# Ledger of designs, part 25: VH-VL binders against Putative transcriptional regulatory protein rrnAC0199

Target 1, 159 residues: Putative transcriptional regulatory protein rrnAC0199, of Haloarcula marismortui (q5v5e2)
Amino acid sequence: MDERIDPDELLAAVGFDADESVLTRRQAEVLALREHDIRQSDIGELLGTSRANISSIERNARENVEKARQTVAFANTLTAPVCVDIEAGTDIYDIPPTVYAACDEAGVEVNYGSSNLLQLIDDAVDGAIQQDTVQVPLRIDVTNDGVVHVRGQSAERTE
Key: E = the ipSAE of ESMFold2; O = the ipSAE of OpenDDE; V2 = 0.75 times the mean of E and O plus 0.25 times the DockQ between their complexes.

## First folded at step 15 (VH-VL; framework fv_lutikizumab)

Design t5 (from r5 with heavy chain R31S, light chain S31K; at its last look DockQ between E and O 0.90; V2 from the best seeds 0.00; counts 0 for: pae E 2.2 > 2)
Fold by OpenDDE, look of step 15:
Order: structure tokens, then sequence, then C-alpha cells
Structure t5 (fold): chain C 159 residues (1-159), chain A 121 residues (1-121), chain B 107 residues (1-107)
């Protein structure tokens, strides 16, 4: 165990605020330490608890992060002036022009170039892009300030 | 220090194939998209191929589409360009370039010295 | 494809002169434009990104401006080491395209 690691300093350095986070301080501590490749057993020792407890905390923390991400994505869908549905089988290089056209119609300036937009899609939805083709239906939202949000959607969902 | 070193250039006859390589060092290769850009003798720059950092997607202009294939081996920090069915108009210096993608801008921030390719009968 | 047209194709100026190069896109590219410098026998070098942002380590005599379809690259005081060909490049849409280049020489 690296005794040089102080969880409090670690959280301070990244600007963690429990009042502004969906994570508890303990959850944040565990995630921060894990990001530094500290083993769960070592974290348990450091924080004075069992490995099993650390494992549980980490799991819950990651679940909360995912829930938060989904919540933000949902909220953006509700408020975004631009909403573009991309079907499976779409050539990915048709996506930027489609998104830009929708933004133009809505009077929104998108903050992403073509490459970055495609990369955002690839990062946001695992397996979304293969061989230059969209593999799953996607929803692309653009906020008033030009921020793009991407999420996968079920093919059965008709909105 | 970021370094990109191209190799594999040479003189070939029309219709033949050539494989270029680019060795990357001084940065996390797997975190960056990469491109090939070529320059015909005494001419301007032409974007030839793009590959995302994961290799999930690639792009080619119509001038090389169907003939050129960009690929990468992130474990070896190497970028490749397979060039098939070469034509005299493919003659030029081929540059490997790192494509930086962040926020609202994309650009080629580092380039190799280039490797010359000559296609002639 | 978006065509990028640079003007002039070639330019001669004296040391200390203000140099201006223009780049026009065939459609709006919304400031997704970069400027590169290529000295003879060397690889291109990034100078300006997003139309007006100066790349780190680039001298302040270089600048860029513009919006929509029209962009300008400026050297406020030309230096001997600035002998090069300059290129604009759009990254708004695939395929990314370069201007034809502007060859800058010193008189």
Amino acid sequence: as target 1 above (159 residues)
Amino acid sequence: EVQLVESGGGVVQPGRSLRLSCSASGFTFSSYAMSWVRQAPGKGLEWVAYISYKGSFTYYPDSVKGRFTISRDNSKNTLFLQMDSLRPEDTGVYFCARFYTSGRYDYFDYWGQGTPVTVSS
Amino acid sequence: DIQMTQSPSSLSASVGDRVTITCRASQSIRKWLNWYQQTPGKAPKLLIYKASSLESGVPSRFSGSGSGTDYTFTISSLQPEDIATYYCQQYYLFPYTFGQGTKLQIT
C-alpha cells in the first residue's frame, strides 16, 4: 500500500464536493483510490474497513455515476432544441451533416466538428460504430449552447 | 518528445501495391486519431486517410477510396497505409499526422518527415 | 466537398511587412479552420486552429480571423524564417480539405 496517498488530498485536488455530488464522500474516496490503481484490500486497510465493504461501495458508486449520466441525458432530451434520431445502418459520415442541418434549422450553433461528433458517438454508446456504420439506433440531442449528447435507444421505441 | 517516423516509401509500377508504416513515440498513441496526408511534387496537401483512436471508423476521399486502407496497431504504436492499385497520380510524399481531437477543434498537431512514393512505368 | 480557395497563390514581401492571406470556403465552415506553415523540405506545422487560436509556441506575429466562408491569416511583421507555403484547412465536414496553398517569399 502506498502510504503517501491521502484520500482527503486526493478528493480536494479533483474538487470533490459532497453537497454537489450524487456520490457520498466514501464512494468518491473509493473511486479516487481505485483510479490510482489501489487494490480494494489496500483501500479497506487504509479506510479501516473490509475488502468486501469496499467492493460494495465501489459497485454502488459506479451505479450512481451511471444513473447520474442517464438522468442528465434524459434531462437534455427534454430541453434540447435539437433532437436527431439516427437509425441503425446509417453511414456515420452522414451524421454530421444531418446534425448540423437540424441545428441550423433550430438556430443553434453546434460545438463539435465532424470527427469529434463521431468520436463522441463512439465513446457514448459502446459498439455504436463498426465499419463506418451505425450499429444501433441513436438519439442525438444538441442543447441551446451547442453541447451534443448521445444515447442509444431501443429500435422498438417510436417517439 | 512527440515523434512520427514514416517508412515504406519507394518506386513502384502502376497497378502494384505498397505498404507504408508510421512509428509513433513520445505520446499515448492509442489516445489519438491518426491520418495520412500526401503531397504531390510541387503541389499542395491532400488528406488521404483517417482512423479513429480505437480504429472504430476510417475515412477516405474518393481519390483513394477502395484502393487505400488505413490501419493501426496500438500495441506497437504503429500506423499503416496499405496502398493497392497504385496510379501515377498517387506519386508524392506521404506524411503521417497526429490528429488532435478536443472540444470544439480538431487539427494535425504533429507530422512526420514524410516518406516518398513514386509510381511510374 | 467543401472547396477551400486561398489568395494569393504566391506572394513576395519585405522583412517587416504586414502579410495577409485569405481563404474562402465554398460554404460556411463556422470557424472550423486551421492554418499550417510548411517550410521547404519539411513537414507542415500547425500555426492557428479554430480560425483564430494561436498554437502553443507559435510567435504572436501570426494571427487568424474570420467567420462563415471568409478567413484571413496575417503576419504582422514578416521575418526571414517565415519563408514557407501556408495552407488553410477546414474540418467542418468530411472530407477535410486544404486550400491550394500560398507560397510566401521575401524580396
Scores: ipSAE 0.618, ipTM 0.797, lowest interface PAE 0.9, mean pLDDT 92
Fold by ESMFold2, look of step 15:
Structure t5 (fold): chain C 159 residues (1-159), chain A 121 residues (1-121), chain B 107 residues (1-107)
Amino acid sequence: as target 1 above (159 residues)
Amino acid sequence: EVQLVESGGGVVQPGRSLRLSCSASGFTFSSYAMSWVRQAPGKGLEWVAYISYKGSFTYYPDSVKGRFTISRDNSKNTLFLQMDSLRPEDTGVYFCARFYTSGRYDYFDYWGQGTPVTVSS
Amino acid sequence: DIQMTQSPSSLSASVGDRVTITCRASQSIRKWLNWYQQTPGKAPKLLIYKASSLESGVPSRFSGSGSGTDYTFTISSLQPEDIATYYCQQYYLFPYTFGQGTKLQIT
């Protein structure tokens, strides 16, 4: 009664199914409304709850989305035909030739140019690049279709 | 409309310094990598500096490495090139250029009009 | 550094002619090559990216092709406004490098 944006219509348009998602329906509603630039206070009024509760729901929803992205990335790396490990301290300009050589050996055409590959690394792992060197160990995987996945590794991590 | 406006060029003696600026408008500056490209009189184009959109990494060809420094202030939509120890071969027009990057695509999609730099005694 | 060698360094042609410029890289650049046009006194303008894709608003008489180390830029029917210097540029590895340019004149 009526705001311009109806979360039920938004979720229906994309085919959202709570039974097949890591998001609850309420989390999906909040994310959908935020993507249409609706303020948290207005979402609270629309959904019958406080702005503070909307803020918490949004934070948890975005955390769940990020965990889902990491889970898919992990599953993809289990079968990736090209895997390259990069040690901390590596000169970043050595990374593209290394990845391309590994892809050439495997017969895989990479979908990223050098600038894009370095930017993908910089975007995927916060603080990964400083002073032209890699700050944390990285794993770079390339699928048969040339899609590149990058993830960081920590000292406490086990395989 | 995307606009890039260079300034700070001029005539200087060898060994001196010069600082170029590029004011950007009409786009989200902090989302784009930027470069400086120069052109000597009657000669071709030479890429001389690159900076990532966060400023996390920079690149310089050997011809200017150690003498030129690219930087950016994303809060002021401004790109800079500090040129030290200038040589006569640094003479040319200096263009500010924006990178478009997506997947397999990387190109200079917008260029400024250029600012002339002359290094002579 | 990847060296880009253009051929010819200059050429003259008549309106309506088909013009071909070649660009050779010192190693494979996997089609990560752009073509730029620079009219006298102006900044360069992107025409072709990824070896063969036309930038928005570029006339269809311009085209590009090639793979590996050998690339070709073509103007199918030369027009008076096409007088310019043309540059190829690789974006495969840093530093991104340009060919030396091809100056096109009309007779």
Scores: ipSAE 0.492, ipTM 0.740, lowest interface PAE 2.2, mean pLDDT 87
ESMFold2 (binder alone), look of step 15: mean pLDDT 91; pTM 0.896

## First folded at step 17 (VH-VL; framework fv_lutikizumab)

Design u1 (from t1 with heavy chain S102Y; at its last look DockQ between E and O 0.45; V2 from the best seeds 0.00; counts 0 for: pae E 2.01 > 2)
Fold by ESMFold2, look of step 17:
Structure u1 (fold): chain C 159 residues (1-159), chain A 121 residues (1-121), chain B 107 residues (1-107)
Amino acid sequence: as target 1 above (159 residues)
Amino acid sequence: EVQLVESGGGVVQPGRSLRLSCSASGFTFSRYAMSWVRQAPGKGLEWVAYISYKGSFTYYPDSVKGRFTISRDNSKNTLFLQMDSLRPEDTGVYFCARFYTYGRYDYFDYWGQGTPVTVSS
Amino acid sequence: DIQMTQSPSSLSASVGDRVTITCRASQSIRSWLNWYQQTPGKAPKLLIYKASSLESGVPSRFSGSGSGTDYTFTISSLQPEDIATYYCQQYWLFPYTFGQGTKLQIT
């Protein structure tokens, strides 16, 4: 690089506050520097530590970010106004109309298109879709602001 | 940059088969859903096949359902269209197209140049 | 299937004219509609997504509007390079469908 990047300036610019974050300040510094395409070895030189230590800090930082995302998603789905149960054996192309109809009844605007809904299911529950058919029961929740969450339900569960 | 190159088109008799290929480069192919879109001479666009980015599900309009099969090989960055029981109305240029999918947005952001298919006696 | 009907099917206009193309869906598609331009001999190109959002690099003379079943595509001042066929396309439900196209010619 032609100029040294100062991680304290990067964090100040975005208003980072460790007391209000799941990230430690060091974790935030590493992520910010990585966003500016700085290699782990160069970050080690900047921060006075080894590349191996930077690698561990980055891994833990990214894990914390992912856990935080999952926690927020969980909290939002607990109060979702739209909840749709999909039985195993359902043709996957019946799912978007079913979800949209439930949202219309609740006055909720959906933020996901048909193809994106099906891809979300395919990503959220491994093996949920085979031969265009749902393989396990699904629960689909839509939040007040139209965000969709999908989870599988076990075959041993009964109502 | 993103490139989509179709091949495998040609002239064929009704009732025969063709297999189209689309070679993809310049992007992470396995992250994108793909489609085939065709256009008969002097006519409009017709969506003929869809495949999800993992290949887990596909869709076909009634005009080709049961005769056409879309598939992909993510390790070779290649999309395929197997066309069986071809009819004269299948004549046209076949485009390979990539979807941009984000939330409530879904559109074809990149297209190949197309490969011609002619089905005639 | 959701049918998309464009009007007019063809249109001739002069440079500088305002051009309007309409697209009607057989049921509400909630503004989940795209507009494509296809110049002769070329692959289609996206102009407008989600009914009214202009794709990056597309001139501001192009615009889209509408909701429910009725959508409009406008060229505010026609230019010679706008000779093309224009297609609307819904992506509300599978199968995704195109309008039949509007061929635009310049006199």
Scores: ipSAE 0.518, ipTM 0.772, lowest interface PAE 2.0, mean pLDDT 88
Fold by OpenDDE, look of step 17:
Structure u1 (fold): chain C 159 residues (1-159), chain A 121 residues (1-121), chain B 107 residues (1-107)
Amino acid sequence: as target 1 above (159 residues)
Amino acid sequence: EVQLVESGGGVVQPGRSLRLSCSASGFTFSRYAMSWVRQAPGKGLEWVAYISYKGSFTYYPDSVKGRFTISRDNSKNTLFLQMDSLRPEDTGVYFCARFYTYGRYDYFDYWGQGTPVTVSS
Amino acid sequence: DIQMTQSPSSLSASVGDRVTITCRASQSIRSWLNWYQQTPGKAPKLLIYKASSLESGVPSRFSGSGSGTDYTFTISSLQPEDIATYYCQQYWLFPYTFGQGTKLQIT
């Protein structure tokens, strides 16, 4: 572990303000340290808590960030350069290549590997993936900054 | 401390089946994707199976697709690899690996010591 | 499938030497590359993730760089304990694939 890393300095450097953030200070600290590639076990040691607790904090923090992103997603979705519709019955293995191809065509750099993308889909829409198959129609939007948004789409919906 | 312990390896004849297990401890098993990676004697590493943390989806390379099945029991912190229709080329050490996901990317951060599998006539 | 080609397949160097291993992907993997170290009879150990991020607890003499299809793993000053086989691995697309490995020995 790099002993030069100070969570307080990290937060100050990025201008973290707990009053203006959906994250708690502890959540922000954990994310800041993770961004500097510090392992959860080392963060636990640094902050005087268990790795399990750090894991929980990190997950909650990331969930909160995602929720906040969903609020901003609306505006960005309207202008998203990439929009991919996935039909029910689609093999999940075809999803990443499809999304990546669309991103490449649009000149968008996506920051999700195959596993991350599929997990994002599975987390965003409950029951969306079963037995390696998409169970419900999905819409995948990718913003200019490479953020992926997934939502369920009614088969009857024509957007 | 994170620990992964593989078991179930052994010597079997071609066409037979074997079931490997991986016991996980020291972390919330249900929050992590898992994989199996194998290594033939004196050869490199080969990824053979992936399972999401919920078990909602799996993936296999063509070399084992249709023959191997990865599964998990989150209540028992155990990962499984059912290997059917075994072939001599399936011989090797099989490692259980944790695939750590924290948002933007994943990586294998913990590995078991492996369990040996030998398929021979 | 994405093919990963390492170079060289084997390497001998002296203690203190700079060691470089390259890995080329058959297509762009957008820096979704890991480097592993494996000593004989042991499980692989993660050294570098996402092409250039040093895993916690790994000595700073290890580093990774590259983008697109071409990646480099470097040991700035080779130590006796670094005798191992090193592997690159892409996790951009399924199936995940490894390089063939580079066996590193000390002269």
Scores: ipSAE 0.791, ipTM 0.904, lowest interface PAE 0.6, mean pLDDT 91
ESMFold2 (binder alone), look of step 17: mean pLDDT 91; pTM 0.894

Design u2 (from t1 with heavy chain S102P; at its last look DockQ between E and O 0.65; V2 from the best seeds 0.00; counts 0 for: pae E 2.03 > 2)
Fold by OpenDDE, look of step 17:
Structure u2 (fold): chain C 159 residues (1-159), chain A 121 residues (1-121), chain B 107 residues (1-107)
Amino acid sequence: as target 1 above (159 residues)
Amino acid sequence: EVQLVESGGGVVQPGRSLRLSCSASGFTFSRYAMSWVRQAPGKGLEWVAYISYKGSFTYYPDSVKGRFTISRDNSKNTLFLQMDSLRPEDTGVYFCARFYTPGRYDYFDYWGQGTPVTVSS
Amino acid sequence: DIQMTQSPSSLSASVGDRVTITCRASQSIRSWLNWYQQTPGKAPKLLIYKASSLESGVPSRFSGSGSGTDYTFTISSLQPEDIATYYCQQYWLFPYTFGQGTKLQIT
């Protein structure tokens, strides 16, 4: 382990504020260290706790990040000028053109290229993409400033 | 230091198969999308395959679609390109490239030195 | 597919000269364009990403500009080590496509 790594410095560098974050400071520390490829066991040693505890903290932290992302996505859906529904079974390579066309129609400049957009979808909904195919229904919202938000939908959701 | 090392190139006859490998080191391989880019002798660059960091999706141009397969083993920090039904026009140097996606930007920031592939009768 | 057309295909200039290369896309790529440098026998090297952002460690004499379909790559003062082939590449849509390249030589 690189003894030069200081969690406090890492958090300071990224401007972490516990009062403005859904993450606890400990959760933020763990994620910051993981981003620097520090093993859970080494983080445990560094922070004076067990690997198991670090694993739990990391899991919870990532869950909180996902919840926050979903919440923001929901809020933006309310005002987003672009809303695209993607059905299960869709070829993922049809998604960018579809989203871009919708953005063009709405006069919105999207801030994502094809790879980034697909990556965003893959990251936003775990298991949503397999073998170049969408596995679950998705909703893609694009805000006025060109930010893309992705959510999974239940097949039964009739809006 | 980031390093990409291609291997598996060689001389083969048309219709044969070849499997290329790219060994990655110096970074968390599983966090980066990867691509293969080739260059025919005295010609320009041609993108031939993309794979997401999770391996959830891949993409190919029509020139190699159905013949080439990109894959990865994140546990071994290795990228692969299975090339089937090789043609003379597939001749060239094949580069492994890391696709860096910081925020909203995508680019090939690191490249291997390439492995030569020759398809000839 | 998006076609990328570079101009010129080859260029000769003197040390210290300003060099400009143009890349035109067959449709708008919304600044999703990279510029690469390739010296003979070497792998390509990223110089510019997102049309105008200079890659870390790249000399400031290199720059990029443009929007929509038209982009330019500039070397403000050509150096001997800049002898190479330069490529533009769009990453707006799959498949990713490169320009045909511009071979730069020093007279």
Scores: ipSAE 0.769, ipTM 0.882, lowest interface PAE 0.6, mean pLDDT 92
Fold by ESMFold2, look of step 17:
Structure u2 (fold): chain C 159 residues (1-159), chain A 121 residues (1-121), chain B 107 residues (1-107)
Amino acid sequence: as target 1 above (159 residues)
Amino acid sequence: EVQLVESGGGVVQPGRSLRLSCSASGFTFSRYAMSWVRQAPGKGLEWVAYISYKGSFTYYPDSVKGRFTISRDNSKNTLFLQMDSLRPEDTGVYFCARFYTPGRYDYFDYWGQGTPVTVSS
Amino acid sequence: DIQMTQSPSSLSASVGDRVTITCRASQSIRSWLNWYQQTPGKAPKLLIYKASSLESGVPSRFSGSGSGTDYTFTISSLQPEDIATYYCQQYWLFPYTFGQGTKLQIT
């Protein structure tokens, strides 16, 4: 008796709707199965295609997810009342007071303590912090709701 | 269960060095920021070192900055405190503490039992 | 550094009494404040985080309040097991600092 995970059941459980997603249904199926640690070759057998095709679908799905995350962050930044640019070489312990001062000036209640802000930077931008200094330029935005978003500034000025 | 066990405390003369260790078990050590907190005899608590979970950044209050170094080895689930140029005011019990962040709120949720350090002639 | 000043430094009370401890920060800490209990010979234990949120498993007789620079910790009805030293701690800015402690004794 076949006890394999059913991708239709996985997608139904999370309420997936392809018409409301940047993912195709096939892309969502592959990601859902990978989250359950199913190998690409086994996904290929399950979906009736090659492992190589599954690998391509997974790569494209993950690229779409990342682009969607960046699009949402960009849209939120356009209306954020607080925007703080941090130069590379900045002492990281100057960042929380700078953000808080900008929020106070804009009348925004910030929802982060100082270590939370530094951890958010450390998690959001790979290699951003080493030995108490910022390694790449950063943009920190705070929404009216006090939600903080951090991104590397090198991608901000595309030509 | 979560366990934090400090070691390396002792009696030392002023100007000397001491290295504390904290062995962690019962949790994924590499996912938690860690701190050392000390308590002088009959006195209150003082936070003396912080290290992020990746070890990317550390913090020290002015009382120990330049003399103390916090470090971690995530492959061995061990936290360290190197204490150089020790002074009599560094005397106290040194606690290893796990820094837990539920959502955006931070607190020390698990503490070791402490290791005593005495700095005197 | 943000200085945390607790009041009183010590107090005695009877079982059943309402006990109040205050903590003042040298600047606004936006309710980013914890309260810890330390019984003799033991490590501190978290009771309250974010000024007013009760940690899991902590009896409901403990509570916290306050904002800005002024914070209050209350035991609504003192029990014999509450003999301890109590500390406030801010976690708004580095370095995270503690109050000097309040030693609570039973009369």
Scores: ipSAE 0.487, ipTM 0.727, lowest interface PAE 2.0, mean pLDDT 87
ESMFold2 (binder alone), look of step 17: mean pLDDT 91; pTM 0.895

Design u3 (from t1 with heavy chain K54R, light chain R30K; at its last look DockQ between E and O 0.54; V2 from the best seeds 0.64)
Fold by ESMFold2, look of step 17:
Structure u3 (fold): chain C 159 residues (1-159), chain A 121 residues (1-121), chain B 107 residues (1-107)
Amino acid sequence: as target 1 above (159 residues)
Amino acid sequence: EVQLVESGGGVVQPGRSLRLSCSASGFTFSRYAMSWVRQAPGKGLEWVAYISYRGSFTYYPDSVKGRFTISRDNSKNTLFLQMDSLRPEDTGVYFCARFYTSGRYDYFDYWGQGTPVTVSS
Amino acid sequence: DIQMTQSPSSLSASVGDRVTITCRASQSIKSWLNWYQQTPGKAPKLLIYKASSLESGVPSRFSGSGSGTDYTFTISSLQPEDIATYYCQQYWLFPYTFGQGTKLQIT
């Protein structure tokens, strides 16, 4: 085990503040340690609790993260003047013309070129592009000032 | 300093293959999309292959689609172009080019000096 | 594909002349256009990006303008070192395409 790992130092490094987060401090500690490949049983020893309790804390932490992600996506959708749904199976090179046409209709100036737009999609939704084809349904929102947000559209998403 | 050095060009007969390489240095290669741009003798520039910085998607114009394959090895800072079923019209100088990417801007900010390819019977 | 048509294909001018090169796109490219300079035997060099923005280190005698489908590249006072071929290039949609080039020579 790497007992040199200090969860307080990990959380400080990323600027964690429990008062500004949907995660409890304990939930954040567990997630940070898991990111460093520490086994749940060893986290239990480190934090003075059972492996089963660590497993429950991790599950609840990941549920909170997903709920927070969905809340942000919802808020973005409410305020974006341009919203484009892209079906799975779409040729990725059809996406920029579709987004740009929607922006033109709404009078919104786009601030991503077609290459950069595709890279944004590739970065935002892991596994979204394979063989130049969209693998999962996508939602693309464009804000009033041309900033693009991308998310996958599935309640049971996997990576 | 940013450097792009192409190699692997030469003289080949129609129907044969060549593999071009581009060695990159002076920047974080894995954070940049890359391209091959060719120039036939006395002619203009033609974009012939594109690869995203993670290699997850590529693009080819119809003139080379199905015959050319772009790839990259980010651990070795190397870009490749596999050119199969070569035709005389593929003759030209092949440049390795880096994209500069910043919001609404995307342009070729660094180019290699090119490697010549001649396809003749 | 978006076709980029440059005019003229070649021109000759004297040192000190104002030189204008035009580039027309087959559809609107929303000013997502670059200008490159290529001296003989060398790789292209970016001069102008986003139709009108001057790249760092490029002399102020170079400029660009235009919108929609019609774009203009200007050298306000031609210098001997400006002998080159100039290319416009759109980056609105794949494939990114170049104009056929304008060869500039000194009379």
Scores: ipSAE 0.561, ipTM 0.786, lowest interface PAE 1.7, mean pLDDT 88
Fold by OpenDDE, look of step 17:
Structure u3 (fold): chain C 159 residues (1-159), chain A 121 residues (1-121), chain B 107 residues (1-107)
Amino acid sequence: as target 1 above (159 residues)
Amino acid sequence: EVQLVESGGGVVQPGRSLRLSCSASGFTFSRYAMSWVRQAPGKGLEWVAYISYRGSFTYYPDSVKGRFTISRDNSKNTLFLQMDSLRPEDTGVYFCARFYTSGRYDYFDYWGQGTPVTVSS
Amino acid sequence: DIQMTQSPSSLSASVGDRVTITCRASQSIKSWLNWYQQTPGKAPKLLIYKASSLESGVPSRFSGSGSGTDYTFTISSLQPEDIATYYCQQYWLFPYTFGQGTKLQIT
């Protein structure tokens, strides 16, 4: 372990503010260290706790990040001029053209290329993409400023 | 320093298989999408394969789809290209390239020096 | 597929000259365009990304501009080390396609 790594410095560098974050400081520390490829066991040692505890903290932290992302996505859906539903079984490479067409129709300038859009989908919904195919229904919203939000949706959910 | 080193090139007969490797160092390999790009002798560049940083999705142009397979081992910082049913038109230098994806832009910022592949009877 | 057409295919210029290369896409690529330099026997090198952003470490004599379907690559003052083939590439849609290249020589 690189003894030069300081969680406080890491958090400061990224501008972490516990009062403005859904993450606790400990959660933020763990994620920051993980982002630097520090092992959970080493983080445990560094922070004076068990690997198991670090694992739990990391899991909870990531869940909170996901909840926050979903909440923001939901809020933006309420006002988003573009809304595209993607069915399970869709070829992922058909998604960008579909989204772009919808944006053009709405007069919205999208700020994502194909790789970025697909990566965003893959990151937003775990397991959503496998072997170039969408595995679960998705909703893609694009705000007036061109920000893309992706959510998983239940096939049974009627809007 | 970021380094990409291709290997596995050689001379093969049509219909044979070849497996290329790209060894990555100097960066967190698992955080970057990767691609193979080839260049036929005296010709331009052609996209051959794309793989996401987690390997969750891949892309192939029609020219190699069904014959080539891109894969990666993030634990070994290695990118692979399995080439089956090789054809003379597959002859060229094969480059591995790192693809940086950001919220606002995408680009290939690092390339290997390439490994030559010759398919001839 | 999006077709990328470069012009000219080849050109010769003198040291110090302004050099301009154009790239036209068959459809709008929304500035998702890169420019690469390739010297003989070497891998391509990224010079410009997102149509007009200069890659780190690239000399300021290189620049890019354009939007929609039409893009321009410029060398403000040609240097001997700039002898190479230059390529545009779009990243808007898969497959990512390259122009045919422009071979630049010095007279």
Scores: ipSAE 0.798, ipTM 0.902, lowest interface PAE 0.6, mean pLDDT 92
ESMFold2 (binder alone), look of step 17: mean pLDDT 91; pTM 0.902

